# Ledger of designs, part 24: VH-VL binders against a6qqv9r220to316

Target 1, 97 residues: a6qqv9r220to316
Amino acid sequence: DCRICAFLLRKKRFGQWAKQLTVIKEDQLLCYKSSKDRQPHLRLALDVCSVIYVPKDSRHKRHELRFAQGATEVLVLALQSREQAEEWLKVIREVSK
Short names: E, the ipSAE of ESMFold2; O, the ipSAE of OpenDDE; V2, 0.75 times the mean of E and O plus 0.25 times the DockQ between their complexes.

## First folded at step 14 (VH-VL)

Design k5 (framework fv_roledumab; at its last look DockQ between E and O 0.91; V2 from the best seeds 0.86)
Fold by ESMFold2, look of step 14:
Structure k5 (fold): chain C 97 residues (1-97), chain A 118 residues (1-118), chain B 107 residues (1-107)
Amino acid sequence: as target 1 above (97 residues)
Amino acid sequence: QVQLVESGGGVVQPGRSLRLSCTASGFTFSNYYMHWVRQAPAKGLEWVATISYDGSEKYYADSVKGRFTFSRDNSQDTLYLQLNSLRPEDTAVYYCARDDYWGFFDYWGQGTMVTVSS
Amino acid sequence: AIRMTQSPSSFSASTGDRVTITCRASQGISSYVAWYQQKSGKAPKFLIYAAKELQSGVPSRFSGSGSGTDFTLTINSLQSEDFATYYCQQYWSYPLTFGQGTRVEIT
């Protein structure tokens, strides 16, 4: 049913984060506050977004995927490793082409 | 430098209460989840409680649920754990620990000892 | 609750040895495993997250591996400061749980 899922960090205001179950299902990215919730807190159509990967380095604390619709950043996710980020990026690109 | 300092431990009879504190410094306290983890003498580590960065969400181990209350004061960079209805099996060193949202503990205090005996 | 089972419970080793500690989860937890070192009378020290990602400042002789249910911590050339108790911990879901610990002793 889903192509990939994991608990990722979703960026909130004021430099804070929320650990959320993040799922790619068909062409949509869904974030749930907990694994028990039936309704997502975020639903994002991937075919209308661009995504970039910003790797963790000496200046960046986290591996991030940043999603934009046009000039507007609509979502930032943090991942635990480069390998996880690359796995997610591959799936996102497959469903959004 | 990140520093966590626990206090408020002591020796108490079963059924009594204690209040533990943890004072944080060297980081933006209001950006982190915080935890209490305990260790009974010569035993392993046991997670006790979690509090979200703003205190809006709290989680407890089943062994302490209903008896322990976790809170934080972000204006004073301080955590509190109220330990009510203490039992001998609550005897442990209690650590506060920092969590950068993922659920693992990157910095620990040195702990405060709670002994519950008659 | 997700049970974490470590093996062995303890063992003796000499400096220079390669030591391996195993941790098994009672269900799949992806790579949501951390490892800690604890010396007697001290607080635990964080070593590894995401099964294999070394925390800054941890010596490169430490490594982690695994995904799903089976995880390992390896010390490739044991040093005198590495004699300690080691714990795995899952952070996939609440309640957060630790393995029972593995004590690494000097021969």
Scores: ipSAE 0.796, ipTM 0.931, lowest interface PAE 0.9, mean pLDDT 93
Fold by OpenDDE, look of step 14:
Structure k5 (fold): chain C 97 residues (1-97), chain A 118 residues (1-118), chain B 107 residues (1-107)
Amino acid sequence: as target 1 above (97 residues)
Amino acid sequence: QVQLVESGGGVVQPGRSLRLSCTASGFTFSNYYMHWVRQAPAKGLEWVATISYDGSEKYYADSVKGRFTFSRDNSQDTLYLQLNSLRPEDTAVYYCARDDYWGFFDYWGQGTMVTVSS
Amino acid sequence: AIRMTQSPSSFSASTGDRVTITCRASQGISSYVAWYQQKSGKAPKFLIYAAKELQSGVPSRFSGSGSGTDFTLTINSLQSEDFATYYCQQYWSYPLTFGQGTRVEIT
């Protein structure tokens, strides 16, 4: 019942990133600190989030998906490639409908 | 520019200890995981150890567990690898390397040679 | 541990040749593969991540492909400075592991 899963980077403070198992299940995005963890460290309801794709370019070092609830950014994920970002964005759009 | 400089290598007898250092510059040291990778003479690359930002997480290859200890001093931008109970098969060039958060090594030092022989 | 089986171990080529090196993972690792170049007496140099993403400054003649278990590094037109040993590496999980290496020698 998992729509998509991968190791992605979660943006932390001070310019750090954390590699985490990221899963979309139903209409929720889940982040796990370890693949061995039973409980997600982060749970995000996608139906109340807006998501934008920011591609890697001269200004951005990584492909990013940025999640916001209203005007507040609540999560930034980095992906390895444009294709991966598009794949995730597609799934997010599908489950958010 | 990013720079990593290893030191502390040398020739030692089996069972002895050695302490390697790696001095980093050109980036915010505390914002990166760091690694040691070694290469025996005329052999391939072997991952040795990984340390997290503040040293709270450490990972070791099975071949060195219980014998090697990885640490870092972020105030000095320095990594340390304590090599205990050295064996001839530990003979290698030891590289320190930076992690770009994914688990690959984007920058490498020039390495320091460790030789273990009777 | 995930084993990375790299092939061939070595081969000879000429400038201008199209060169392909293969790496096979013992299990599915998506695209979490990096490639490195190492010249004699030097430290490895980072080339590719995510199986196909070139590191900044790496010539476009280098390319990577593959997903799951089978990965390839290709040099479209071999240059004199490309004679070296190449390594694949998986970063899917710990322990981090390398392929055995492929030495590209001049004919």
Scores: ipSAE 0.892, ipTM 0.958, lowest interface PAE 0.5, mean pLDDT 96
ESMFold2 (binder alone), look of step 14: mean pLDDT 94; pTM 0.959

Design k6 (framework fv_roledumab; at its last look DockQ between E and O 0.79; V2 from the best seeds 0.85)
Fold by OpenDDE, look of step 14:
Structure k6 (fold): chain C 97 residues (1-97), chain A 118 residues (1-118), chain B 107 residues (1-107)
Amino acid sequence: as target 1 above (97 residues)
Amino acid sequence: QVQLVESGGGVVQPGRSLRLSCTASGFTFSNYYMHWVRQAPAKGLEWVAYISYDGSEKQYADSVKGRFTFSRDNSQDTLYLQLNSLRPEDTAVYYCARDDYWGFFDYWGQGTMVTVSS
Amino acid sequence: AIRMTQSPSSFSASTGDRVTITCRASQGISSYVAWYQQKSGKAPKFLIYAAKELQSGVPSRFSGSGSGTDFTLTINSLQSEDFATYYCQQYWSYPLTFGQGTRVEIT
């Protein structure tokens, strides 16, 4: 029932990242600490978020999707490739309509 | 520059113990999961264990579970692998490796040789 | 555990050759595959992640492809410094597992 699912990195403090199962279901983005977890530890309503893609380059080590509510950044996810980032961005745009 | 240096390898008899060390430099040690990977003579690579940022999480391969203990001292930028109840099949070069958050290894040490024989 | 079946185990090639190494996963693992190069008496060197993304500093003659269960490492125009053993590795789930390795030898 999910639109898209993958292991992505979630930005943490001090420059750390956490590999987490990430799912878009309905109009929500869900993050699970483990694939065995029944409940996500993070829920984000995508319809109230703006999302931008920041590609990997000389200044950015990873491909990123950055989520903001208003002027506040609330989530940063890292993806493995440009193609994956574009795929996720497409789904996000579709469910945020 | 990132550098990992293993030490502590040697020749021991079966059933004996050995303690390996890995000293890291050139990066914020506590910001990375670390792993041990071993390679028997003329054989392939075998994942052994990982340890989380502060050592609160660890996981071991079934082949070493209950016998090996992984630890780290972030104040000294050092990893430790305690090898107990050693067996001949534990004979290998032991590498420490840095996890780039995904579960692959972007940097490796030069390795330290452990030989278990009667 | 996820098995990574790598082939061939070894083969001979010449400089300038196009070389292809394959790795098959026992289950679907999307693109969560890395490749390493190991020269005799040395530690493995990180080459590729996400099945096809080259690590910085790796020559462009190296490339990776595949998704799901079948993956390939390709070396376009083999160079003298490329004779080594190559390993695939999955990082889809623990325990992490490697292919058996492929030794690329000089003809």
Scores: ipSAE 0.905, ipTM 0.960, lowest interface PAE 0.5, mean pLDDT 96
Fold by ESMFold2, look of step 14:
Structure k6 (fold): chain C 97 residues (1-97), chain A 118 residues (1-118), chain B 107 residues (1-107)
Amino acid sequence: as target 1 above (97 residues)
Amino acid sequence: QVQLVESGGGVVQPGRSLRLSCTASGFTFSNYYMHWVRQAPAKGLEWVAYISYDGSEKQYADSVKGRFTFSRDNSQDTLYLQLNSLRPEDTAVYYCARDDYWGFFDYWGQGTMVTVSS
Amino acid sequence: AIRMTQSPSSFSASTGDRVTITCRASQGISSYVAWYQQKSGKAPKFLIYAAKELQSGVPSRFSGSGSGTDFTLTINSLQSEDFATYYCQQYWSYPLTFGQGTRVEIT
């Protein structure tokens, strides 16, 4: 019973990505290698994170959501469009209040 | 400018082997997933295989699994597809295609023709 | 595997016509659909990703729509260079699959 899900790109190292099923359930963001895996590769509590949207433009190749805990960036996700990014950002902000 | 050039096609008897190559230029080859897609004469497109940017992960269509082997040499910006135990139904134009992680193909090569007949 | 079914298989059209091609997935794939144009003897040309996002350099007469299982490619005011075969492709899950193609022919 998730609030939202899609296959998004999870930044692994600078310049590389992994396409993963990404789910928001309760107040957690979960990333899975496949929809059938029981164990996520990542669990992130959204109530302790801040998030910003960096849109794709002439200087940025991808629509990104960047998550931080304090000064530390802990996750970067790429999305296919501004519409998808805004949809996800709305859900994230609602569950992290 | 992004360019992909396939080679190594030809006419081969059933049961024989053939190796296809694809040379890439105009982009950072080692940052992209690469695929083979084939098209039988006057037919549609069929996905054949992918290889991850570093070659550590590969998948094949069921129709070719166990017979075809995909590899890449990032020092030469080159892909290889080894076609073993070829069958008449493998007759097709074979395209290499570039994938920026999502699974769609923004650039394609010109294709190389493989004909498998007695 | 996810089956992609295009309709129609072919149809005849004249320059200036509005052309609509549909693609249906055998299961929900969100908006994970790409469209390609292929002219005889040539490699496919990438047009659209994410169901409706136009690739740079694709004329604005092309548009895409849909979500879930039903997707549409529309060509408004068909031009002479648009006579070709069009393919949809899902990229929700492997194996990646294409529709069987829709051939747009000269009347």
Scores: ipSAE 0.823, ipTM 0.932, lowest interface PAE 0.7, mean pLDDT 93
ESMFold2 (binder alone), look of step 14: mean pLDDT 94; pTM 0.959

## First folded at step 15 (VH-VL; framework fv_roledumab)

Design m1 (at its last look DockQ between E and O 0.88; V2 from the best seeds 0.86)
Fold by ESMFold2, look of step 15:
Structure m1 (fold): chain C 97 residues (1-97), chain A 118 residues (1-118), chain B 107 residues (1-107)
Amino acid sequence: as target 1 above (97 residues)
Amino acid sequence: QVQLVESGGGVVQPGRSLRLSCTASGFTFSNYYMHWVRQAPAKGLEWVATISYDGSEKQYADSVKGRFTFSRDNSQDTLYLQLNSLRPEDTAVYYCARDDYWGFFDYWGQGTMVTVSS
Amino acid sequence: AIRMTQSPSSFSASTGDRVTITCRASQGISSYVAWYQQKSGKAPKFLIYAAKELQSGVPSRFSGSGSGTDFTLTINSLQSEDFATYYCQQYWDYPLTFGQGTRVEIT
């Protein structure tokens, strides 16, 4: 059973995005290309990542969660609202303890 | 300044074909998903088809699968919808619509009318 | 396919009225609902995404609420330009689907 799931936008190369089913299960974040895929396109251990929230404002088009391992950004997700971003951030922090 | 302009509608007999076009301006066309949505006279809205920003992925409503083909030409900022084996229930205004990846339609064209009757 | 059912099919209302339109999904869709306004002879106009998020330039008398299966569009103090048909639309999964529409008519 997953702790949280939603379709979020995953940032791709060259500033493009893809809508992907994003799931947090136990201590991992998983991205699937569709709900029909059995294999994730991304598996990320949350205990080795830091995450920051960049809210949408006059300068930023999207609410984003940005994940890093050390100095390297490894994933950027876009969310539809501050409320959704805060829900996801809460779950990420709980599983990273 | 986003503008979408549909064309190619008309009156045709059942079993015939039409090709619809949609020209885009005022935005970077190749950065957006695009859709066709139709509306039968005095009826509601029905999603018809989706095409990804580079044209590599497409989705169709079950009512049109195998009969309609969606394509885009990013060098001309133009969408095409080939309507084959037309049926009376395909009679509708056809809108093209822009999608910033999420699946909702933030800008719409004015529509082009397709009438299929004997 | 996810069915979207709007209620009522039509309202008769006067300027200044508070109008509430409901939309119910046949399964949970989180907050993946958009709302559109359509005036006779015109293309739909986008109003709301994510159930509650008002598009820039949409008057603040419009608001949205809901999560899961039940969603509402509310117009506080109806204006003369608000007489139109309103549609909800889910974007949780393909096929993308609309409600059947709600006409807001002049009393």
Scores: ipSAE 0.804, ipTM 0.931, lowest interface PAE 0.8, mean pLDDT 93
Fold by OpenDDE, look of step 15:
Structure m1 (fold): chain C 97 residues (1-97), chain A 118 residues (1-118), chain B 107 residues (1-107)
Amino acid sequence: as target 1 above (97 residues)
Amino acid sequence: QVQLVESGGGVVQPGRSLRLSCTASGFTFSNYYMHWVRQAPAKGLEWVATISYDGSEKQYADSVKGRFTFSRDNSQDTLYLQLNSLRPEDTAVYYCARDDYWGFFDYWGQGTMVTVSS
Amino acid sequence: AIRMTQSPSSFSASTGDRVTITCRASQGISSYVAWYQQKSGKAPKFLIYAAKELQSGVPSRFSGSGSGTDFTLTINSLQSEDFATYYCQQYWDYPLTFGQGTRVEIT
């Protein structure tokens, strides 16, 4: 089943964010528009992504996990807390091996 | 700084309509979901409605569905709540509030009072 | 809808007291809880999100805890300006719902 799931914010254009149910299953990150959706609208293969944690500070309004494939950023998620970000980062690293 | 100012409240009879407005300033209005929350006299807070960035998505409390209409004009940094078929139980201070993307309300207006009575 | 049961409904306290307000959700909502302060005749003020994250500008005497279904707002060393009504709110899912409120009165 899923390794971890939570409502996270997905970065959109123009500084907007979308709250989405986010799930890590196997080596995939899945985003759902709502908890009622059966199919994810976004799938990301974590084994081909690098992930960076950017903590909330005076310059950053939110705790973020930034996903890149090569030199291209493909996803930015915002978390509610440092602890949550660390939990997700841990799982991501585990499944990306 | 962020500021929200409600207007349009008043006293109306049951079955009548009223239109509330909320003018926002101090932030990029179109980058935020917005909400209405109401509070009946000497009662608690009740979420009323939510509107997305461009107004393409709206959600309403069951208590107001089919009667209230939430809209926004991003060119004017203004929210609107059309209150139709008003009932005495709709009597409340109506607050507009900003959503910090998660579904909580980080900024509130001062509220506008709506009284529905025969 | 997710029900937020807040307790107590009201109580009296003195400046300097440690006060605790509890909110219980009808289902698991992780940490998706916010807390607000409302003074008489005023709009609510945002205090805490993610159950424990303090909003900028809120005094450090305020703290939040909890996860799952049970949440707590604590005011360490109550100040005169803290006498007000406090509300919890879940933002796990729509409809967004509040606790019924807790009025903190001066003894």
Scores: ipSAE 0.890, ipTM 0.958, lowest interface PAE 0.5, mean pLDDT 96
ESMFold2 (binder alone), look of step 15: mean pLDDT 94; pTM 0.960

Design m2 (at its last look DockQ between E and O 0.89; V2 from the best seeds 0.86)
Fold by ESMFold2, look of step 15:
Structure m2 (fold): chain C 97 residues (1-97), chain A 118 residues (1-118), chain B 107 residues (1-107)
Amino acid sequence: as target 1 above (97 residues)
Amino acid sequence: QVQLVESGGGVVQPGRSLRLSCTASGFTFSNYYMHWVRQAPAKGLEWVATISYDGSEKQYADSVKGRFTFSRDNSQDTLYLQLNSLRPEDTAVYYCARDDYWGFFDYWGQGTMVTVSS
Amino acid sequence: AIRMTQSPSSFSASTGDRVTITCRASQGISSYVAWYQQKSGKAPKFLIYAAKELQSGVPSRFSGSGSGTDFTLTINSLQSEDFATYYCQQYWNYPLTFGQGTRVEIT
């Protein structure tokens, strides 16, 4: 049922992060505060979001996926590698069109 | 020029206490998780404790839980590890280590030696 | 707790050799493995995260591979400064755990 899952970093208010279990199930992205929680801390419908990948390089500390609804950024996730980011993008694009 | 400097190690009798400190420089201290990792003489590495960037979340190895207390002072860029009810098996070099949220240790201090013996 | 088992416990090698160290996790941990080098009397030095991502400033002769439960660290063309003890570490779940170490010694 789960298409992909990993512990990713979720961006918080002051440039700080939280490591959260992140799952794509059907057309939704879910973040859990811990692997033991039954209820996600965040639920995001992927069909109403746009997503961009900002690679890590000399200017950017992290591989990031940035999600927006309209003009508003609603979620930033950090991934460990380009390979992981590309795997997640593939799944996101498959479930979104 | 990330630097971590541990202090407060020494020789103590079983049952006594010590307080270890770690002073950080060269990075924005309040943006990082911090850890203590120890190594008994001629042995491997053992994770001891973790503290979140603001000190609100802490984790301890089972071997030290209830005896050790980890804290941080982000205004002084300093970590503290209170070691209570020390046992001979706590004898080790204690390292502080930096973690960019993932759970691996990208910078380490040089360590401070704790010896617990009768 | 996730146990990390390294093999071999020690290895004798000469400069120029290719050295492979394995690390096996007691459960699946995806690619959440780091590798460290430690010379006697010194703190560990961070080498690799995410099983295969080389930290900046680490020589390119070091590489990592693996996913799931089986991981390797490879040193291609061993240099004199590479004689040390190497540790793997999982960061999938707490408690964070290390392998027992692999000593790479001069023959």
Scores: ipSAE 0.807, ipTM 0.931, lowest interface PAE 0.8, mean pLDDT 93
Fold by OpenDDE, look of step 15:
Structure m2 (fold): chain C 97 residues (1-97), chain A 118 residues (1-118), chain B 107 residues (1-107)
Amino acid sequence: as target 1 above (97 residues)
Amino acid sequence: QVQLVESGGGVVQPGRSLRLSCTASGFTFSNYYMHWVRQAPAKGLEWVATISYDGSEKQYADSVKGRFTFSRDNSQDTLYLQLNSLRPEDTAVYYCARDDYWGFFDYWGQGTMVTVSS
Amino acid sequence: AIRMTQSPSSFSASTGDRVTITCRASQGISSYVAWYQQKSGKAPKFLIYAAKELQSGVPSRFSGSGSGTDFTLTINSLQSEDFATYYCQQYWNYPLTFGQGTRVEIT
């Protein structure tokens, strides 16, 4: 089943964010528009992604996990807390091995 | 700084209509979901409606579905709540509030009073 | 709809007191809870999100805790300006719902 799941914010264009059910299953990160959706609208293979944690501070309004494939940023998620971000980062690192 | 200012409240008879407005300033209006929350006299807070960035998505409390219509004009930084088929139980201070993307309300207006009575 | 049961409905306290307000959700909602302060005749003021994250500008005497179904707002050393009504709110799912409020009155 899923390793971890939560409602997170997905960065959109123009500084907007979308609240989405986010799940890590196997080595995939899945985003659902609604908790009722059977299919995710976004799938990301974590084994080919690098992930950086950017903490909330005076310059950043939110705790973020930034996903990149090579030099290209492909996803930015915002978390509610540092602890949550650390939990997700831990799982991501585990499944990306 | 962020500011929200409601207007349009008043006293109306049951079955009548009223249109509320909320003017926003101090932030990029179109980058935020917005809400209406109401509070009946000496009662608690009740979520009324939510509208997405461009108004393409709207959600309503069951108590107001089919009667209230939420809209926004991003060119004017203004929200609107059309109150139709008003009932005495709709009597409340109506607040507009900004959503910080999660579903909580980080900024509130001062509210506008709507009174429905025969 | 997720019900937020807040307790107590009201109580009296004195400046300097440690104050605790509880909110229980009808189902598990992780940490998706916010807290607000409302003074008489005024709009609510945003205090806490994610159950424990303090909004910028809110005094550190305010704190939140809890996860799952049970949440707590604590005011460490109540100040004169803290006498107000407090509300919890869940944002786990729509419809968004509030607790019924807790009025903190001066003794």
Scores: ipSAE 0.900, ipTM 0.959, lowest interface PAE 0.5, mean pLDDT 96
ESMFold2 (binder alone), look of step 15: mean pLDDT 94; pTM 0.962

Design m3 (at its last look DockQ between E and O 0.91; V2 from the best seeds 0.82)
Fold by OpenDDE, look of step 15:
Structure m3 (fold): chain C 97 residues (1-97), chain A 118 residues (1-118), chain B 107 residues (1-107)
Amino acid sequence: as target 1 above (97 residues)
Amino acid sequence: QVQLVESGGGVVQPGRSLRLSCTASGFTFSNYYMHWVRQAPAKGLEWVATISYDGSEKYYADSVKGRFTFSRDNSQDTLYLQLNSLRPEDTAVYYCARDDYWGFFDYWGQGTMVTVSS
Amino acid sequence: AIRMTQSPSSFSASTGDRVTITCRASQGISSYLAWYQQKSGKAPKFLIYAAKELQSGVPSRFSGSGSGTDFTLTINSLQSEDFATYYCQQYWSYPLTFGQGTRVEIT
């Protein structure tokens, strides 16, 4: 059982992105390299993360959710649309309470 | 400006081999997955193959598995498609295309024609 | 493989017409659907991603809608340069697959 799942882009080094199955389950964000993988390669506790939405505009090529623990950015996800980003942000806020 | 230029197409007999090239410019080549898509005469588009940033991952259509080999040389900003055991049904314009990370093709080359006939 | 079926295969229209093309996926693909335009003798041109997001530089008369299995490409007021073949493509999973294409011809 998951609250929300979708293929999203995870920011990598050197400006690269990786398309990954992303899932929010309970209060954790999970990333899978493949939908066939039984174990996520990334787990993020959302209750200790701050999340900001950065919309696509003239300066940003993609809609992004940026996750930070304290002052450190730990994850950047790209979404396909503003609506999708808002959906994810809503769920994140709900499970982080 | 993003540019993709295919080459290497030609006329060959069935069972023969051909090597296609695609030269990229106008972007950081190694930061993108790349694809080959082909189109038989008067037919639709068919995905052929995908290659990851460094070539560590490759995906092929079932129709070409075991016969085609996708590779890239990031130092030369060039893609290669080795076409082995060619069949008449491989006759098509072969396009190289850039992936904007999601699996769709945001930029295309002009294509190179491959004709397989006896 | 996910099969993509477009409707119709071809049709005639006039400049100024509202044009609608349908694409159906054999299984749910959420919004992971792209549209392309291809003119005769030319490479395809990327138009839309995420079912409804216009690529930069694409005229606003183009729009996309749908999710799950049924998708639509709409040209609000057909222009002379819009006569072409249009393809949908799913990028939900490999193998990547296209619809068979819809040819929009001039009346």
Scores: ipSAE 0.899, ipTM 0.960, lowest interface PAE 0.5, mean pLDDT 96
Fold by ESMFold2, look of step 15:
Structure m3 (fold): chain C 97 residues (1-97), chain A 118 residues (1-118), chain B 107 residues (1-107)
Amino acid sequence: as target 1 above (97 residues)
Amino acid sequence: QVQLVESGGGVVQPGRSLRLSCTASGFTFSNYYMHWVRQAPAKGLEWVATISYDGSEKYYADSVKGRFTFSRDNSQDTLYLQLNSLRPEDTAVYYCARDDYWGFFDYWGQGTMVTVSS
Amino acid sequence: AIRMTQSPSSFSASTGDRVTITCRASQGISSYLAWYQQKSGKAPKFLIYAAKELQSGVPSRFSGSGSGTDFTLTINSLQSEDFATYYCQQYWSYPLTFGQGTRVEIT
């Protein structure tokens, strides 16, 4: 039923990260603390967000997808590789139509 | 630059306790999940325990659950593993290891030997 | 728990050989797989994460492949310092688990 899922890092306060099961289902992005949780810790409607990919390089430690509603950044996710980031970005853009 | 140094190993009788420690340097210790991994003589690697960056989450292998307790002191950049009710099958080199939130171990200590024998 | 099975358990090789080590997970782990090298008497050394991503400072003769349940570590031209035991490790879910190891020995 979901379009894509993986364990990604969710940016927390104070520059820390949490590994969370992240799922795109219909037009929503959902984050769960673990695969066993029934309720998401985060629900984000993708049709009202913009997303940019910031690749890992000499200045950036991680591959990141950064989500905004207008000028406000609402979520930052880290991914393990460029391949994974591009796969997720494709799905996000497809469901945001 | 990253260094992890284990200590507190030794030879003990079954049923006794030991406390292992791991001192960290060269990185911001409080930003990292930390692990213990052990290796019995001439055997493979076995994950033992994980602790989150603030100690609020802890995970244990079934073989040690209820007997081992993992803790950290971020003011002293130190990990502790309390080994209670030790058994001969707990005989191993114990490594502390760092991970970058994902669950793989990017830096390892040199290990400390625990021998459980009468 | 996710069981990790390596093959072969050991084999003999010469410098310059292409070496292939296989790791299989008992269930799908996507690409949440790491590889380690351990020389006798030493702590393990981290090589690869995300099945395919080479850690900085690891020689380019090492490569990883696979996704799902079947994974491979390849050493394209074996060097004298590469004789060691190699372990795979899944980090999809707790408990974190290793393969039993593959010993690469001198012929």
Scores: ipSAE 0.679, ipTM 0.910, lowest interface PAE 1.5, mean pLDDT 92
ESMFold2 (binder alone), look of step 15: mean pLDDT 94; pTM 0.959

